# Ledger of designs, part 3: miniprotein binders against p81326

Target 1, 226 residues: p81326
Amino acid sequence: MLHFGGFIMEINHISKILEKEREEYIRNKVEEYLKQGFSKDDAVNKANQSWRTYIGHRIQDVIYNLLKKFLKDSGLKVTTDKALNNRNLPEELDKVKRLIAINYGEYLFLPDADVIVYKVENNDIKIIAIISVKNSFRERRFETTYWKLKLKESPVTSHIKVFLATPDKDNEISYKCPNGKPKKMRIILEYELDGIYFLKEDFEETEKAKHFGKIVEDIIEISKKL

## First folded at step 6 (miniprotein)

Design R3
Fold by ESMFold2-Fast, scan of step 8:
Structure R3 (fold): chain B 226 residues (1-226), chain A 101 residues (1-101)
Amino acid sequence: as target 1 above (226 residues)
Amino acid sequence: GPEEILEEAKKLLEEAEKLIEEARKLAEKGDPESLEKALKLLEKAIELLWKAIYLIEKALDQGVPEELREKLLLAFFKALELLEEAEELLEKIKEELEKQK
């Protein structure tokens, strides 16, 4: 009983909420900056910069909550890198943290994994996927690819799927160059990663680059093979 | 004992985290005096983090109970994470200071 229509409906509902939230956020921030003595142009510019930071965190929260809700009945659990950095970490999350750690010889580091999907069978934890959420590709554009390559080096982590989720509002990786080729960044990300999920309608879909509405089904199918 | 070492390590991690946050705010100001001050705070944070790592490794080597071992490993990973953050910020500040020469 997979109701993917319900998932798509929830995405559309949240999209409308975020649009209204943006309008209110910008209005309130412009008023706040004007009150602080900034010019109208500076207030608008600062409000837009503030929104870009805010929406990045907000989209991560949205994706986390959507995946948690729609994967629950399939026996899959969802956590975040933020939760793994909690001072009072539960035993289960402690194990998740250790299973995703990357070895640098004498040192161990955690990847920057915004959302983590795992399952528990017979007190054994299996990491299914990590999802990196990118609102913009202005900086650290290959960070997700770097972590994918590092995870691939270890038998403990090599099975973990690495996905990118992005609205790509600025058409940074969904756009084709004038000669009809995808940008170098798009080519590299699609080649190295296990999938890219777009939170937008207008792009050319491929085997690895899909609408975000397909992510729940894909994760469930991957989990069945583990 | 190992439990006391864990508490000392946690205290060092909290102090280092505060220093890194203060250094980040100073780096945002961008003037040479603030950047130099941020550099010193990060050097102190890195020193505290390596002390925490040393203490945690020493405690782990003593054959601690499983529950305490898990907590020590969590502190170890947190120390490594903060060390990476501090070293990354340190490099950015050094680059900015060089540009201002």
Scores: ipSAE 0.000, ipTM 0.084, lowest interface PAE 21.1, mean pLDDT 80

Design R4
Fold by ESMFold2-Fast, scan of step 8:
Structure R4 (fold): chain B 226 residues (1-226), chain A 101 residues (1-101)
Amino acid sequence: as target 1 above (226 residues)
Amino acid sequence: GPEEILEEAKKLLEEAEKLIEEARKLAEKGDPESLEKALKLLEKAIELLWKAIYLIEKALDQGVPEELREKLLEAFWKALELLEEAEELLEKIKEELEKQK
């Protein structure tokens, strides 16, 4: 709540840095492909594909660090599914892992939870939200929706909010058809998930589809109800 | 530690590169059986490449010496190069399989 202006400023600063890095990356990749004998159009297309792959992991780490920094003063803690897969977990993280694990009979699996927000009160852990970070949408675009539906099946995990965070640079889920209808993927994701946070400006806002700058405030408000 | 992670990532990159090479040869044969096998090899290669990228990022996060950092970044860029190659070949094979239905 209290640091929203600073949060938005840091998002804008990082976006500008990444944009300059993108320009340099694309320039170098286009030159490389032209030297290999590709046409100008093919070289540009391939360079853009390479950038999308590269930036995917970078955006996830950026979002993790931003949330960790800006939720800290509200008593909220942030971790990742990758951290939970380490051996010899601290007791606190082991509890977090157990509270988000999904039961498949004799097996337990973690959801695709790039970023996990939780709080600790009197040594008890409450999971607030799981955030899936998607730079682009491929055949795995509904994976987050699958995990949301599985989490709803258990009284232990049914309260956990599942959010999608995405720049959606290719307008895969922010585009509207000429008749005003959103694309099928947008409709499904918005219906099933608890929220979509865009790292872009040009999209149709709804109660569940918001600018990423609002995520800290929303998470803090949710945490107060738990 | 970071040195062990680098060596594990390098092994993943070598295995992925071999799978991509095998898939390319199968794709050149052009028959449905070979194309289906090539798809499976590329899916495995892409899986290994993403694991390598994850490990490299994890090692970089641990604060490494400059010399090791340079090697991790070299491995990172090699992984991205191979991932791009695998994804392009995968798309081409999917299109060819669709034409043969």
Scores: ipSAE 0.000, ipTM 0.107, lowest interface PAE 19.4, mean pLDDT 79

Design SB3
Fold by OpenDDE base, look of step 7:
Order: structure tokens, then C-alpha cells, then sequence
Structure SB3 (fold): chain B 226 residues (1-226), chain A 83 residues (1-83)
């Protein structure tokens, strides 16, 4: 608990730490895009977009590695949707992929699943949770909610918990009713998802909205009930 | 401090290698990308050692995040190689 707690306290600053690299990253990317023949304005816009993607991946990678580390002792396994995109999957991961697939009639598609937590019991795979990682909500604000709803539509996937993990750097969903005005996004996400986990301290805590430090315990508890 | 400067140097080199590896991977040069990333891991591990010796929690965290990123990128590239 203490080791995870200390590490988690440091996670609260992840966005701030990463932002220190932004200026250099943007400068380098702008130069790269200028060399490719883009205008200055286009280069800057592309660089900023690249930065958002880059930071998003970094946060996702951190969360993945943390969960993998802290869930290992519980016997739980962790993978990603990216790992599942391989054509030649090990049997275990192929089963995981099939167990999270959403049916669209003629087609099966995977939900956005930045992190997938599962267990292997008696040679059977049980999917426990999908964690979506969002650095900001500028784009695709309710995408995670969509996938949660789609997963609920099948008895094969209806049990899968869907969590959102975010530093919410822009305080888009940190509070439900700041200044007495409801923030629709927070309310909807909290209602539709199984939990929201904040990589920060300054947020309104509820039964479903918790500090990221609680996610491991929650996942372990869920795994015991499956 | 001299140690902090050394960490910064190692981090800079690791970031450069990471960038090079990403560009190589975009071009399909996955094996060379992995080599660059493995080198970056070594540099970051050294940086982490120094950061721990300094007791600088912020630097420790930062280096650990970079390590996690680089290691995951290696795995991602390996997954692509297996396709």
C-alpha cells in the first residue's frame, strides 16, 4: 500500500512533469514539419496535435506499466488493445481479444481498450476491466461511454468494468457542479462508467470518482467476484 | 549539481534515441529502432540510479516514466515484427 501510495502521489504531477518537455518537443516538431514543406502555421498546429498524441501515449504507457506491476502479485494479467492488433497472437491473447469484441452484425470490432485486465482461471480467461486513459477531453468526450454501453449489450461482455483514468489537467470533469452549475460531462461519465480515476488531488471525490491510487484495490476486489 | 547535469545529459540522449527509434519504426526499420531503444533503456537506467542516489523523487519518477515508455515501445515494435 505504501509503495503504491507514494508512487501514486507522484503521479499527481505527471502532467506537469511532461509539460516541461513541451516547448522543446514543439520546437523540434515545428522544424520537422517546416522541412516537410508545411507552412509555419500548419507546422505549429501539427506540432501541437502531435504533442497531444505523444503525451496521451506516455500517460497510457505509465498507467499500463503501473497496473501490470501492481496487479501481478494478485495473479491478474494486463494487456492493451495495441497488443491485440497482432495477426499472430498467442492463444491467451487471442482469447482475450475475442472476449472483448463487440458485435456489429457482420463485423466484430474491439472497443478502445488502452488497458485490459484479465485473469486466467482453470484455463478460462475472464475479462475483469477495461481502462480508458484520457489526458484531455477536447476530442471524443463520450467515446469511453459509448464502448461501455456497447459492452453492456452482450452477455459475453456485460460484466466487464469500464474505467476512465485521467489527470484531467483542464478540470473538465474534476467537479460535478462548480459554482452551482452542473458539468454535464462529469455527470454523464460518472453515471455511465463503472469508475473514474483521477491522476490528481484536486477533484470532487464520489463513490465512482476516486484517486487513481484506488484502482488496483478496486480491480482486485472485482476480480474476486468474477 | 554535477549529478543533476549528468542526469539531464542522459535524459537528453535517451530522448534523442527515442525520437530516432520512432522515425525508424515509421520507416519500417524495426530492428534498428529496437537497438536504439535498448540503448535508451541503458541510459535511463543509469539516470535512474543517479536520481535514486540523489534522492530526487521528481527525477526518479520522471526517469521511471521514460523507462516505461521506452520499454513499451520496444514491445510494440516487437509485436509489429511478429505480424
Amino acid sequence: as target 1 above (226 residues)
Amino acid sequence: SEEEKKIEELLLKARELLYEAEELAKKGDYEEAIKKLEEAVKLLEEALKIAKELGNEELILYVEFLLAEVKLLIERIKWKLEE
Scores: ipSAE 0.025, ipTM 0.326, lowest interface PAE 5.5, mean pLDDT 86

## First folded at step 7 (miniprotein)

Design A45
Fold by OpenDDE base, look of step 9:
Structure A45 (fold): chain B 226 residues (1-226), chain A 83 residues (1-83)
Amino acid sequence: as target 1 above (226 residues)
Amino acid sequence: SEEEKKIEELLKKAEELLWEAEELAKKGDYEEAIKELEEAVKLLEEALKIAKELGDEELIRLVEFLLRLVEYLIEEIKKKLEE
């Protein structure tokens, strides 16, 4: 199904678009690993693993840039956990970092926050949402849920919405009960998180499970209530 | 900046063309849809040029992705034309 409903709506094709680069990427990486002395089989395996990491970062980057652009007009700002991993942060980002920190007694740690949406009003920063971007759920399936739960434990962070954005390429969470069998991961993620946004069309839509195209509107709406 | 405003304008226009192309495609007017998307490509290419001139790496990456997206859509519509 061809969707042309704006750039965000067309994000459905992100996986396919980026996958076009896979063959060349894999070839190059295989060559690189062979030169490093790995066997052919090891080189291929390593290349595939590298690709998974690479494609994940690319998707995250796209989502970040899209959100940054499309939220700009609303006065909302966007950053990333990576941007916060600096000893010398601008005051604004330092505040953002502190406002998403999770208390572990003697230590404060940041949640995984691929994208952080916040607003600045009267020199005060309000964190609106954290978006976790996952291309696949092979590893750390409930990590985002963990962070959401941890954020809820503090009145400082309890208001922060936590969203998951995913193309769900392998259909791990696209449907709740395919063939009458409950998909534990989908059910738990949908229950615990504030929303799941799919970068695809083929999924079971619910109140919390929406197309990625709705995320901008949802974030803006949330921002107005803070 | 003026350049940033220009990019925003170009992106907005490109997005409008995407909507138009969608409507055309829904009606089966695939050739016209492709024309709209090709125009969107031109706008995005201009935006990319400006973004590069500004040295805004994030914006460059965004526009590059959008270009790839539109190009992909064109390809998909072309496939439909061949059916």
Scores: ipSAE 0.453, ipTM 0.772, lowest interface PAE 1.2, mean pLDDT 91
Fold by ESMFold2, look of step 9:
Structure A45 (fold): chain B 226 residues (1-226), chain A 83 residues (1-83)
Amino acid sequence: as target 1 above (226 residues)
Amino acid sequence: SEEEKKIEELLKKAEELLWEAEELAKKGDYEEAIKELEEAVKLLEEALKIAKELGDEELIRLVEFLLRLVEYLIEEIKKKLEE
């Protein structure tokens, strides 16, 4: 168990590590936009917008690669929402896609899930968990809870655990009752989701709100019950 | 493959060094912690070389991030040593 606690526990520093890349990233993007003919001011503005998107995707990629590596020995497989949206899916991934699809009458749509954990046993695929990765809660604050509620509506998907992973660097959901007042966003997210996993050191830990390093053990334990 | 097994062994050993370094740093043994982390860098650099030979882009990105993580830890411990 200690074996799993090393690198995945130190991911708490991910925001600080990635922030060191900002200056070089901005310089490179400004050069790129200038080559495309944008003014200096437009290039800088577009580069800053690009950085905000980049850091979010970068955090998701790190989480995906770590989970893929650490869950492999337990026979668990990991894919992404992006991979499932490809036109020419391998049969295995096409089945994964069908098993998480949400029914809207005659239409089926994928939830906006960032990382999907599943297992394959005797040609049967069982979806274990979906992990939504949020760098900030400026927009789409309760999107993850919406998907959990929709998944609960069908016996085919009701078993799927829905987790939120976040560095929460601005402390938007780190504490239940900061200054004695209930934080609505933290309370609702913790109530509705199966777990919140923080990629930082300073937050209020509860049964459902844990350090991200605990997610591997939790997923493995869940998989044994399915 | 044998190369993939070697990378997994290197990552496992690097992780053990990372854990040991963290415990040393908590006790204030900063110079010893840095030595452990520097050894972890050597193991991760070897893993990165093998990952590049395999052309495994996802593994390359993972090992590169792990290197940056260890380098970050070395920098933070060095700051505390200077204090």
Scores: ipSAE 0.559, ipTM 0.824, lowest interface PAE 1.8, mean pLDDT 87

Design A52
Fold by ESMFold2, look of step 9:
Structure A52 (fold): chain B 226 residues (1-226), chain A 83 residues (1-83)
Amino acid sequence: as target 1 above (226 residues)
Amino acid sequence: SEEEKKIEELLKKAEELLWEAEELAKKGDYEEAIKELEEAVKLLEEALKIAKELGNEELIRLVEWLLRLVEYLIEEIKKKLEE
């Protein structure tokens, strides 16, 4: 049966809704690349890469806007890594940036934190969580776990919850033991991260692997304990 | 702003209509569920108009996504009505 839920719960349909755009998008992009002089094979490869970037940005934007809307009344603020890379950064966001940065000797880098949730209390900023949005695990499979481990290395950042949000359309991490054999990616991601939130209906639910609709309640509860 | 508060009210009402449409669909009242969702579309279209007048790109994208979501739900319920 169809399950509506509410705006945040209906995100479980996001892959189906966006996939309707794929064929026309690919066709238009192949035509664009052919006009630029690329071979047919190169044009198709570039179009598929363009689609993956496009759909990833679309999913991230939906998540950002929904979290910003539904966390507002709880006194929680939401920003993105894109906003933190702006040149004229407001003081508040500059503090957020400094509070999630990772030290690599003479270099300071931001983790791949697509969406950042924080609160402000008496001019003090507390980072609550970062959410990595990943549409596919073909590349950079364990980047989110790497960033969690790096954040744990400092007492300043060790409290930050690191979540993964994914439609996992191709079932790369949806089940722990498909066919009775442990799925390495799912096992490691679930072990190392603070939570995995699926933007679809069919996956193996656990204490850490949940429907995305639970993320608002979880973030609010965490924020009250900090 | 006052306009942003109006958008928030419209979004809250639209979400309530989604919850009611779900209850109707559970009972098999598909035609009434579609009517609730079509009313949600009207509220979201008004919210989109206000967001565009404000030039608020984030609100525009949010409301456009919500419209696509509701349209998807209407189409899925129409398929069940034809069964």
Scores: ipSAE 0.572, ipTM 0.835, lowest interface PAE 1.9, mean pLDDT 88
Fold by OpenDDE base, look of step 7:
Structure A52 (fold): chain B 226 residues (1-226), chain A 83 residues (1-83)
Amino acid sequence: as target 1 above (226 residues)
Amino acid sequence: SEEEKKIEELLKKAEELLWEAEELAKKGDYEEAIKELEEAVKLLEEALKIAKELGNEELIRLVEWLLRLVEYLIEEIKKKLEE
């Protein structure tokens, strides 16, 4: 299991690496929006918003690809909510989609599932975990918690582990009680979710709050119990 | 496919080099760490080439990110050597 340690440990630098592109990205987007007729202030604001979306997708893609690679040898498969949005799904993915669906009476809706880990045994699919990837918590702070609670309400989905992966760039949830003051968001997320995995080193480690490097082992262990 | 297997092998070797480089850097052997990382870059570049030839966008994105990571590590170690 130690063999994948190198790339996983270095993920601590993901935010720094991606931030190197920020200045150039913002500059280019500002220019683009100015050409579209926006004011300078509007262009800057839109560029910053675009960057947040962009970097969020990049982090998500990295996590997806890493998990896909590291879980492959364990026979586990990885997909995304984006892949499940297709009308013509392969049978396997169609089953995955149905197995993560949340019942709202007349309607079934999918939870936010940036990464979905599942296994296939004898043509049966078992969903192991859903991983939400968040770069920052400026918006939808407890959305992942909502989905965890909804998944828990059904015997079909109650076993699905819900994890949060984040670099926590702004140190919003890295510590429970910095300066003796409880951080509500950290406490609630840690309590409600099955785990929080940090893509950085400077955080308060607990039983549920771990370095991202532990996520592969944890998922494999969970998979063996299902 | 055979090409995908080759990519996986290259990535595995690159990962091993990253691990070795990290251990070397922890010991203060920064020059040797940089050499290992530079070798990792070569392996990743080869993997990227194959991934592009296959048109596998997922692998392309993965390898590109890994390249950026290794390049960043080299830069950081070089800064330590200048201190």
Scores: ipSAE 0.180, ipTM 0.611, lowest interface PAE 1.9, mean pLDDT 88

Design B13
Fold by OpenDDE base, look of step 7:
Structure B13 (fold): chain B 226 residues (1-226), chain A 83 residues (1-83)
Amino acid sequence: as target 1 above (226 residues)
Amino acid sequence: SEEEKKIEELLLKARELLYEAEELAKKGDYEEAIKKLEEAVKLLEEALKIAKELGNEELILYVEWLLAEVKLLIERIKWKLEE
């Protein structure tokens, strides 16, 4: 219980901690873009976009490292879509890549898979879960849902759980019906996905919407059923 | 409303372009497919703007979903062209 408490507190503040760097980051990037010959307005816009990408990657890295650490003892392995985007893959990762591929007739494509959890048993690979990491829902709101639906269409991938992990900084999906008004985005994401995991305390908990601290246990439980 | 009709027209055109792009892609005309999809994105972005102005959450969600689908299709086709 105590180890979970400290871990939970650290996760809850990740977005806030990273946001402290924003002002300095933006300032430096604006200066960089100005030196490249962009207008002030363009430099600011580009800096803001760069920040969104930067903070998104950092949150993804944190989640990846946490999952890798906490799932290690269970014998589960963790990789990323970035690691799979290599021409020279080891056999294990090549198999992982093939097992998450979605069929589009003549072509196979990979879903967006920020984090991939899998197990190796008797030289066979089983994909357990894909975790999509979103800092905000300003862009790509339904991409995770799309990939979940596509994965369901094949018996090869239909078992793969798709989770969304988010600090939901702007409270876009933290509550289903704030002030009696349904937040459709929350409802749809919760309905279509296997789970939503929040890197914060202030959210409406449901069977599918949980604190990120529960994701490890949930993944382990799923892995036992495969 | 006039604005709702405009959204419907934009959505219809975008869906038509999406269909045309899919048929083009099946034939291997990937560059032309991308052009159609890029046009569809523009129409959907306009529809999204109007939907937001109207405050119609259902239309906003639908347009955003369709935008995501179109954008994903563009990326998929681009990946094929790089291979």
Scores: ipSAE 0.000, ipTM 0.162, lowest interface PAE 11.9, mean pLDDT 86
Fold by ESMFold2, look of step 9:
Structure B13 (fold): chain B 226 residues (1-226), chain A 83 residues (1-83)
Amino acid sequence: as target 1 above (226 residues)
Amino acid sequence: SEEEKKIEELLLKARELLYEAEELAKKGDYEEAIKKLEEAVKLLEEALKIAKELGNEELILYVEWLLAEVKLLIERIKWKLEE
């Protein structure tokens, strides 16, 4: 259990680092835009827009590295959709790519999955889970549910768990019925997905909606059934 | 925005129709399943129209993927019904 206690500590530490990173990032970007000739107000606005993009990729990297670190001793491997889009893939990653690809007749598309967890047994690869990382639900709101439905349609991919990981800073899906009003997005996401994992403390916990610190234990348990 | 919220509502209603069609198909009610899927197509086409007006390329691709999948599913059920 101390292994997972260290995981929780890493998550809390990362949150503080990300807050500290924001101030320095914005400062550096404002300086860069001022050097390019933008006004002070424009430089600040552009820096804030740049941060939103950066923080999304940063959170993805944090999740990837944490899962890789804490799943290693369980014989589980972790990759990303960006790694799978490279040319000249190693044989192992090429197999992972083919196992998650969705056929549309003659066309083959990859899900927009951020992090993929798999294992290797007897030179065969078994995909355990796909983790989608969402910073906000303003765009691509239903991307994750679409991919879950597609994976569910085939017996060869129906076992793949699809998880959502989110800080949900704007409280878009943190509660099912705030002030007595149903949040349709939270309800649909919880129904469709195999789990929602929050990168914060303030949310309504359910069987499928948990703190991100529980994801490692859940993935390991799932992998033992496969 | 109001347009983005309208697209969300259309997508959620289309989702409900897809699940209803799945249940109908499991029961062998293929003609009713097709009717539900055709209604979902209408909702998705409306959502696509709004997404194009917004110029949201990611949302356009998402809705186009859903439309293609639902239309293909309709053809598969029709094929099964004719066999």
Scores: ipSAE 0.000, ipTM 0.124, lowest interface PAE 17.7, mean pLDDT 78

Design B26
Fold by ESMFold2, look of step 9:
Parts: sequence; C-alpha cells; structure tokens
Structure B26 (fold): chain B 226 residues (1-226), chain A 83 residues (1-83)
Amino acid sequence: as target 1 above (226 residues)
Amino acid sequence: SEEEKKIERLLLKARELLYEAEELAKKGDYEEAIKKLEEAVKLLEEALKIAKELGNEELIEYVEFLLAEVKLLIERIKWKLEE
C-alpha cells in the first residue's frame, strides 16, 4: 500500500484522541446515572462499562471504514456483525451470516466477528477473514480463540482466518515475556489465532503479531490463495 | 507437566463431544445431544479443577468461558425438546 504511513497515522491518531476523551466521557456518564437514581458505585461501574462499549464500537467503525476503503480495488467486501444482526438481511449478507454461523441444530451462533472480509465470485461468497476488536482483556478474554477452534471444525469454515485487533493500552498482551515473565494470554492468543494486529507502535512483533497497518496486505495475499 | 497434558486431553475430548452433539442435534436427536454436552461439561469441570490447582489464571478463564457457552447451549436445546 503506497499510503501505508498515512494509514498508520490515522489509526494511532484516533486511538490517542479517544484515550484523551475518556475522563470527560466517564464523568458525564456518571452524572447521567446518578440522575437516574443509581448509587455512586453503581453509576461509576455503569459508566466504565458504557465507555468500553463506546470505545469498542468506535474502534470497530474506524477499522471497518479503513478496510472497506483499502480493500475495495482488490474485489474484497467488508461487513460487520452489527449489519449481520439486522432482522431483514439482503441475500448476500444472509449468506455471509450463514457461512460463519456455528450450527447447533436449530440454533445459529455468530463467532466473535466484529468485522468480516469476504469476496463474491459469480454469486458464490467466500469468507476470507474475521477480525475481533478487543479494547480490554479483563472479560471474555478467550472468546476469539474459542470461535477460531469452532470454525476449524467444519471444512466450510476451516479456511477462515481469525484475527484480533487491539490497542492494548494496558499492555496486557503486547509482549510475550516482559521482564522475563511469560504472559500466558499473549502466548495462547498468538498460538490459537491466525494473527494479532496492534493499533499502536509499542509491542513485540512476531510472525503473527504485527502492526495493524500490515493487515490489508495480509488479507489481499490470503484472498489470492482461496 | 502431567497436569498440563491432562488438561489438553480433557479439552480435546470435550471438543469431540461437542462435535458429536452437533451432529445429533442436526438429526433432531436432542436428548442424545444433551447427553453428550453434559458429558462435555463434566470434562470441562475437571479441566477447571486442574487449572485452579496449577494457579493458571488464563486457563481458568478460558475453561470457564467454554463451560458457560456449553451450559447455555444445553438450555437452548432443552427448551426445544420441551416444545
């Protein structure tokens, strides 16, 4: 990508701005919850949860728009789990949803798939990759690895690459052995997933752990093999 | 260690049971699918016990996540069976 540096700057810029607005966001939300009659402790907990939802959706939107922009000329399409959860889906998106869903008889469960990259070849749909966006690893830390394992169980989904995209602002998975101490979460995530893409500069790069700016090139290369 | 190898074996056996339950549910054999999933819960609970004895916090959370998802699946299939 000739504009790779601009892509990296945009990602780093938005993450930094969102971090700066966190304190004001939480303060405003605490006041909202206090007006609703919640205790101070409950209001603070709810405000922190609200921020996690907000920042996660915000980062997902940025990732969606950037991937859509930079994959367009390669014939690749991008959608989101939110778009797939609408009640009335166009036929194309309904096929995407069914191709990634885990089937338990009459029940369909979507993987942790915030952003989905796919291609259309003569009305056939091929899912290339799903990207799970995680801002924090304090809750449901291994949901993404579980869904990768489930997708590998079926020949119709075993080719789908499962990526994790994260700012990892608290350095929960940025390094394998910081100060000689193994970070089991980083090691397990890197082992189980097809890739981890960091929305920051300061992390330990490996074969599977890269800056998010590399994801477009990687997805295009994968799509040519399918 | 032997404990770590046992957890891996338990997780693999649980995965096999989940696969078998999926095939049974596709055929409409909901009672047998539930039976396989309940067996998987027992294996995951054993894996959780060993992970706690090792003090492996990341593995504990991973197994707890799997347990929650399997238990939810059992509930949904039971609701279908009751209908």
Scores: ipSAE 0.000, ipTM 0.175, lowest interface PAE 16.0, mean pLDDT 77
Fold by OpenDDE base, look of step 9:
Structure B26 (fold): chain B 226 residues (1-226), chain A 83 residues (1-83)
Amino acid sequence: as target 1 above (226 residues)
Amino acid sequence: SEEEKKIERLLLKARELLYEAEELAKKGDYEEAIKKLEEAVKLLEEALKIAKELGNEELIEYVEFLLAEVKLLIERIKWKLEE
C-alpha cells in the first residue's frame, strides 16, 4: 500500500515528473518533423502541440490507474471512453457504454469520459462518475461543463457525477479571485460540475474544489447512495 | 526496483507509440499506425511478463487493459482499411 503520504506526494508532483521528459520528447519530435520536410519553426510548433497531447494522455493514464487501484477494494470498476470505442465489447462494457450515452434524437453519442467509474450489483450496472482529465484549459474550456449539462438532461444519466481532475499547471483555475479579480473559468466550472480535483497543493480549496486525494472517498460515498 | 523501472519504461514507450499511431490514423496513414501499435503490443507484452514475474496484480491488470485497448485499436483500423 503506497502510504497515503507517498501517494499524495506523487500526485502533487505528477506534472513536474512528466515534464522531465519534455526536452527529450520535443527534440525527438522536432527531428521527426524535420525529416518529414517541415521547416524548423513548424517542426517546433508541431512538437509542442504533440507534447501537449502526449502529456495529457499520460496524466489521464496515471489518474485512471490510480482510481482503478484505489477503488478496487470497494468493488467499484473503472474504464475509459477509449475502451468503449470498440465494436466488440464485452457485455459489461457494452452496458456501460449505453448507460453513458447522450441522446441527440436519431443518434446516441458518448460524452468525453476520460475515466468512468461504475459498479455492478446483481448484474445491474450503475454509472457513478465520469472524470474528465485536463492538463490545460487553453481550448474547449467548458467542454466538461457541456457534457455535465447534457447528462443532467436525461433521467438515465442525471445521477452521474462529473468531476474534473487537473494539475492546473498554469494556475488557470486554482484560485477563484486571485488579486481580487474573479476567474470566470474557475467559478463556472466549480458551479456546474460536481467537483474539481487538483493534482497539486497550491489551490483554493472549497466544498467542490478539493485535492485529488479526496476523490476516492467521494466516489465511494456517492456509490453508497446509488 | 529495477524491474519496476523497466515496466515503466516499456509503458512509456508503448504510450508514445499509441500517440504516434493515433496521429498517423488521423492523417489516414493506417498501415503505419498499425505498425506502431503492433510494436506497442510487443512492449506491453514484455511489461506484462515482468509484472507477472513480480506478482504485482495491479500492474498486471493495468498492462492487460492497455493491451486490450491497443489490440482493439488495431482491429478498428483494420476494419477501416477493409471499408
Scores: ipSAE 0.000, ipTM 0.222, lowest interface PAE 11.6, mean pLDDT 86

## First folded at step 8 (miniprotein)

Design R24
Fold by OpenDDE base, second read of step 10:
Parts: sequence; C-alpha cells; structure tokens
Structure R24 (fold): chain B 226 residues (1-226), chain A 101 residues (1-101)
Amino acid sequence: as target 1 above (226 residues)
Amino acid sequence: GPEEILEEAKKLLEEAEKLIEEARKLAEKGDPESLEKALKLLEKAIELLEKAIELIEKALDQGVPDELRLKLLEAFFKALELLEEAEELLEKIKEELEKQK
C-alpha cells in the first residue's frame, strides 16, 4: 500500500515542473500570432492568455491521473465531464451522467465537473464527489459554489461532495484574513464547499481547507458511508 | 541509486511510448488481427509503465536531492500520462473488437 500521503505531497512541485515549458510555449505562440498579422504586443498578450488556458488543462489532467491511480485500489472509479460529452456512452458512464445532472425544469444540465469520483456496487452507481480544479480565480470565482448549491437542491444529488483543488499561486484563497482583512472568496468557498485542497504548503489549514495529499483518504472515507 | 532508477524509468517510458505508437498505428487499420496485436502491445506498455512508476516511487521514498526529485516527478507524471493514453486506447480497441463479433 503506497503510503499515499507522502507521495501526494510531491504534487507541490507540479506548477514548477509545468512552468519549465512556459518560455518555449510563449515563444512559439508569439511567432504563430505574428504570422497571423498581430502586433508584437497583441501576440504576447494572446500567447500569455493561451498559456493560462493550457497550464490549467495540464494541471487538471495531472490531478485526474493522480486520483485515478490512487483511488484504483479502493475500487473507486474516476471520470470527467469531457468523457460524458460523448453521444454514445457506455452504460456505466451514461448512468454517471444522469446521476450528476441538474434539473432546470425543461432542461437537464451538467455541473462543471473536472473530476467525478464514483463507485459501482451491485450494478448501481453512487456518485461520491465532484472535484473542480482551478489554477487561478481571475474568472468565475464562485462557479463551483453555484454548482454545489444546485446539487443540494435535489435528493438525487444532495449527497455529492464538491471539492476544489488549486495550487492558488497568487494566494487568492490561501488565507482567510491576511493582514487582518477577510478574504471574501476564501471564506465563502470554504463555507459552501465540502473541502478545499491546496497543491502547496503555504496556506491556512482548517477542517475544510487541507493539503491535496488528504483528498484520497477523505474520498475513501466518504465512500464508506455511502 | 536513485539516479540509476531514474535512468531505468526513462528507458521504460521510452519503450512504452513506442509500443503505444505502434499500437495506435495498428488500431487505425481496424482489422481484427491488427486490433488484437495492438491490444498485446498496449498490455505490455502498461506493464512497463507500472514498473516505471513503482521504481520512481521507491526512489522518492528513499529521499533524494531536490534536483533529482523534480526529475523523478517529471518522469512520474509522464508515466501517468502515457498510462492514461494506453488505457484509453485499450478500451477503444476492446469496444471495436466487440462490435465486430
């Protein structure tokens, strides 16, 4: 049994590892945009924006792969909202999709669910948790909270835990009251969500705000109660 | 030592990556024989990747200098990426084989 806790602490380095690609990525994108007829300043700005999107997806992919690996031995399964967007889904994933759907009267919509953890027991699927991965909080700061609240409105989905995973490089939510001033976003996210998991060491730890290394244990514990 | 483990892990990753690429090419042919060969290659690739991961985990558990630690982690994340690719391709091939029976 890989002592999951020690190895998962290594995830703190993910941002540093991925940032090694940045200079080359930016250079290539700038060149691409210049060839498209953009000014140098516009090309740089577009390249930086592209990098932010790119790095966000890369972090999400790493988290997905880690969770998939570390939850495998517990018999838990992992999928993504992207995997659920297919027209022809296997029966299992079709069930997963239906079990996370939010009712808007005439329409059903899926919450943003970067990672979905579920178990299969006697051909029945139980959704355990949804994990939102955020590299930065520049846009859609409370989107994950919105989905958590919507999931609570239905007895079908009310049990689903919603977690946020973030490196929080800019310390937007790492501390509740830095310099005596409350960080509204940290306080609200911690209050509304079931947990916040940091991919770094420098943060204010609470009952709900933990290092990412604890997420596997927490998910397994939740799964035993479902 | 840990440096030797990293080197071995990288070799395993390179071999696995080649197998995955060969399997992808075979899968594109779409005939049952090619699909079955692709499955075998992917199974071998997965075994190599799992071995690489185990080696890296062992090295990390022993405590390593920061520079080497980062290199091991890079290899680890690459191994996970390749493992996901191999497993996804394996599943697609299995589905295709089932449709052809």
Scores: ipSAE 0.520, ipTM 0.806, lowest interface PAE 1.0, mean pLDDT 91

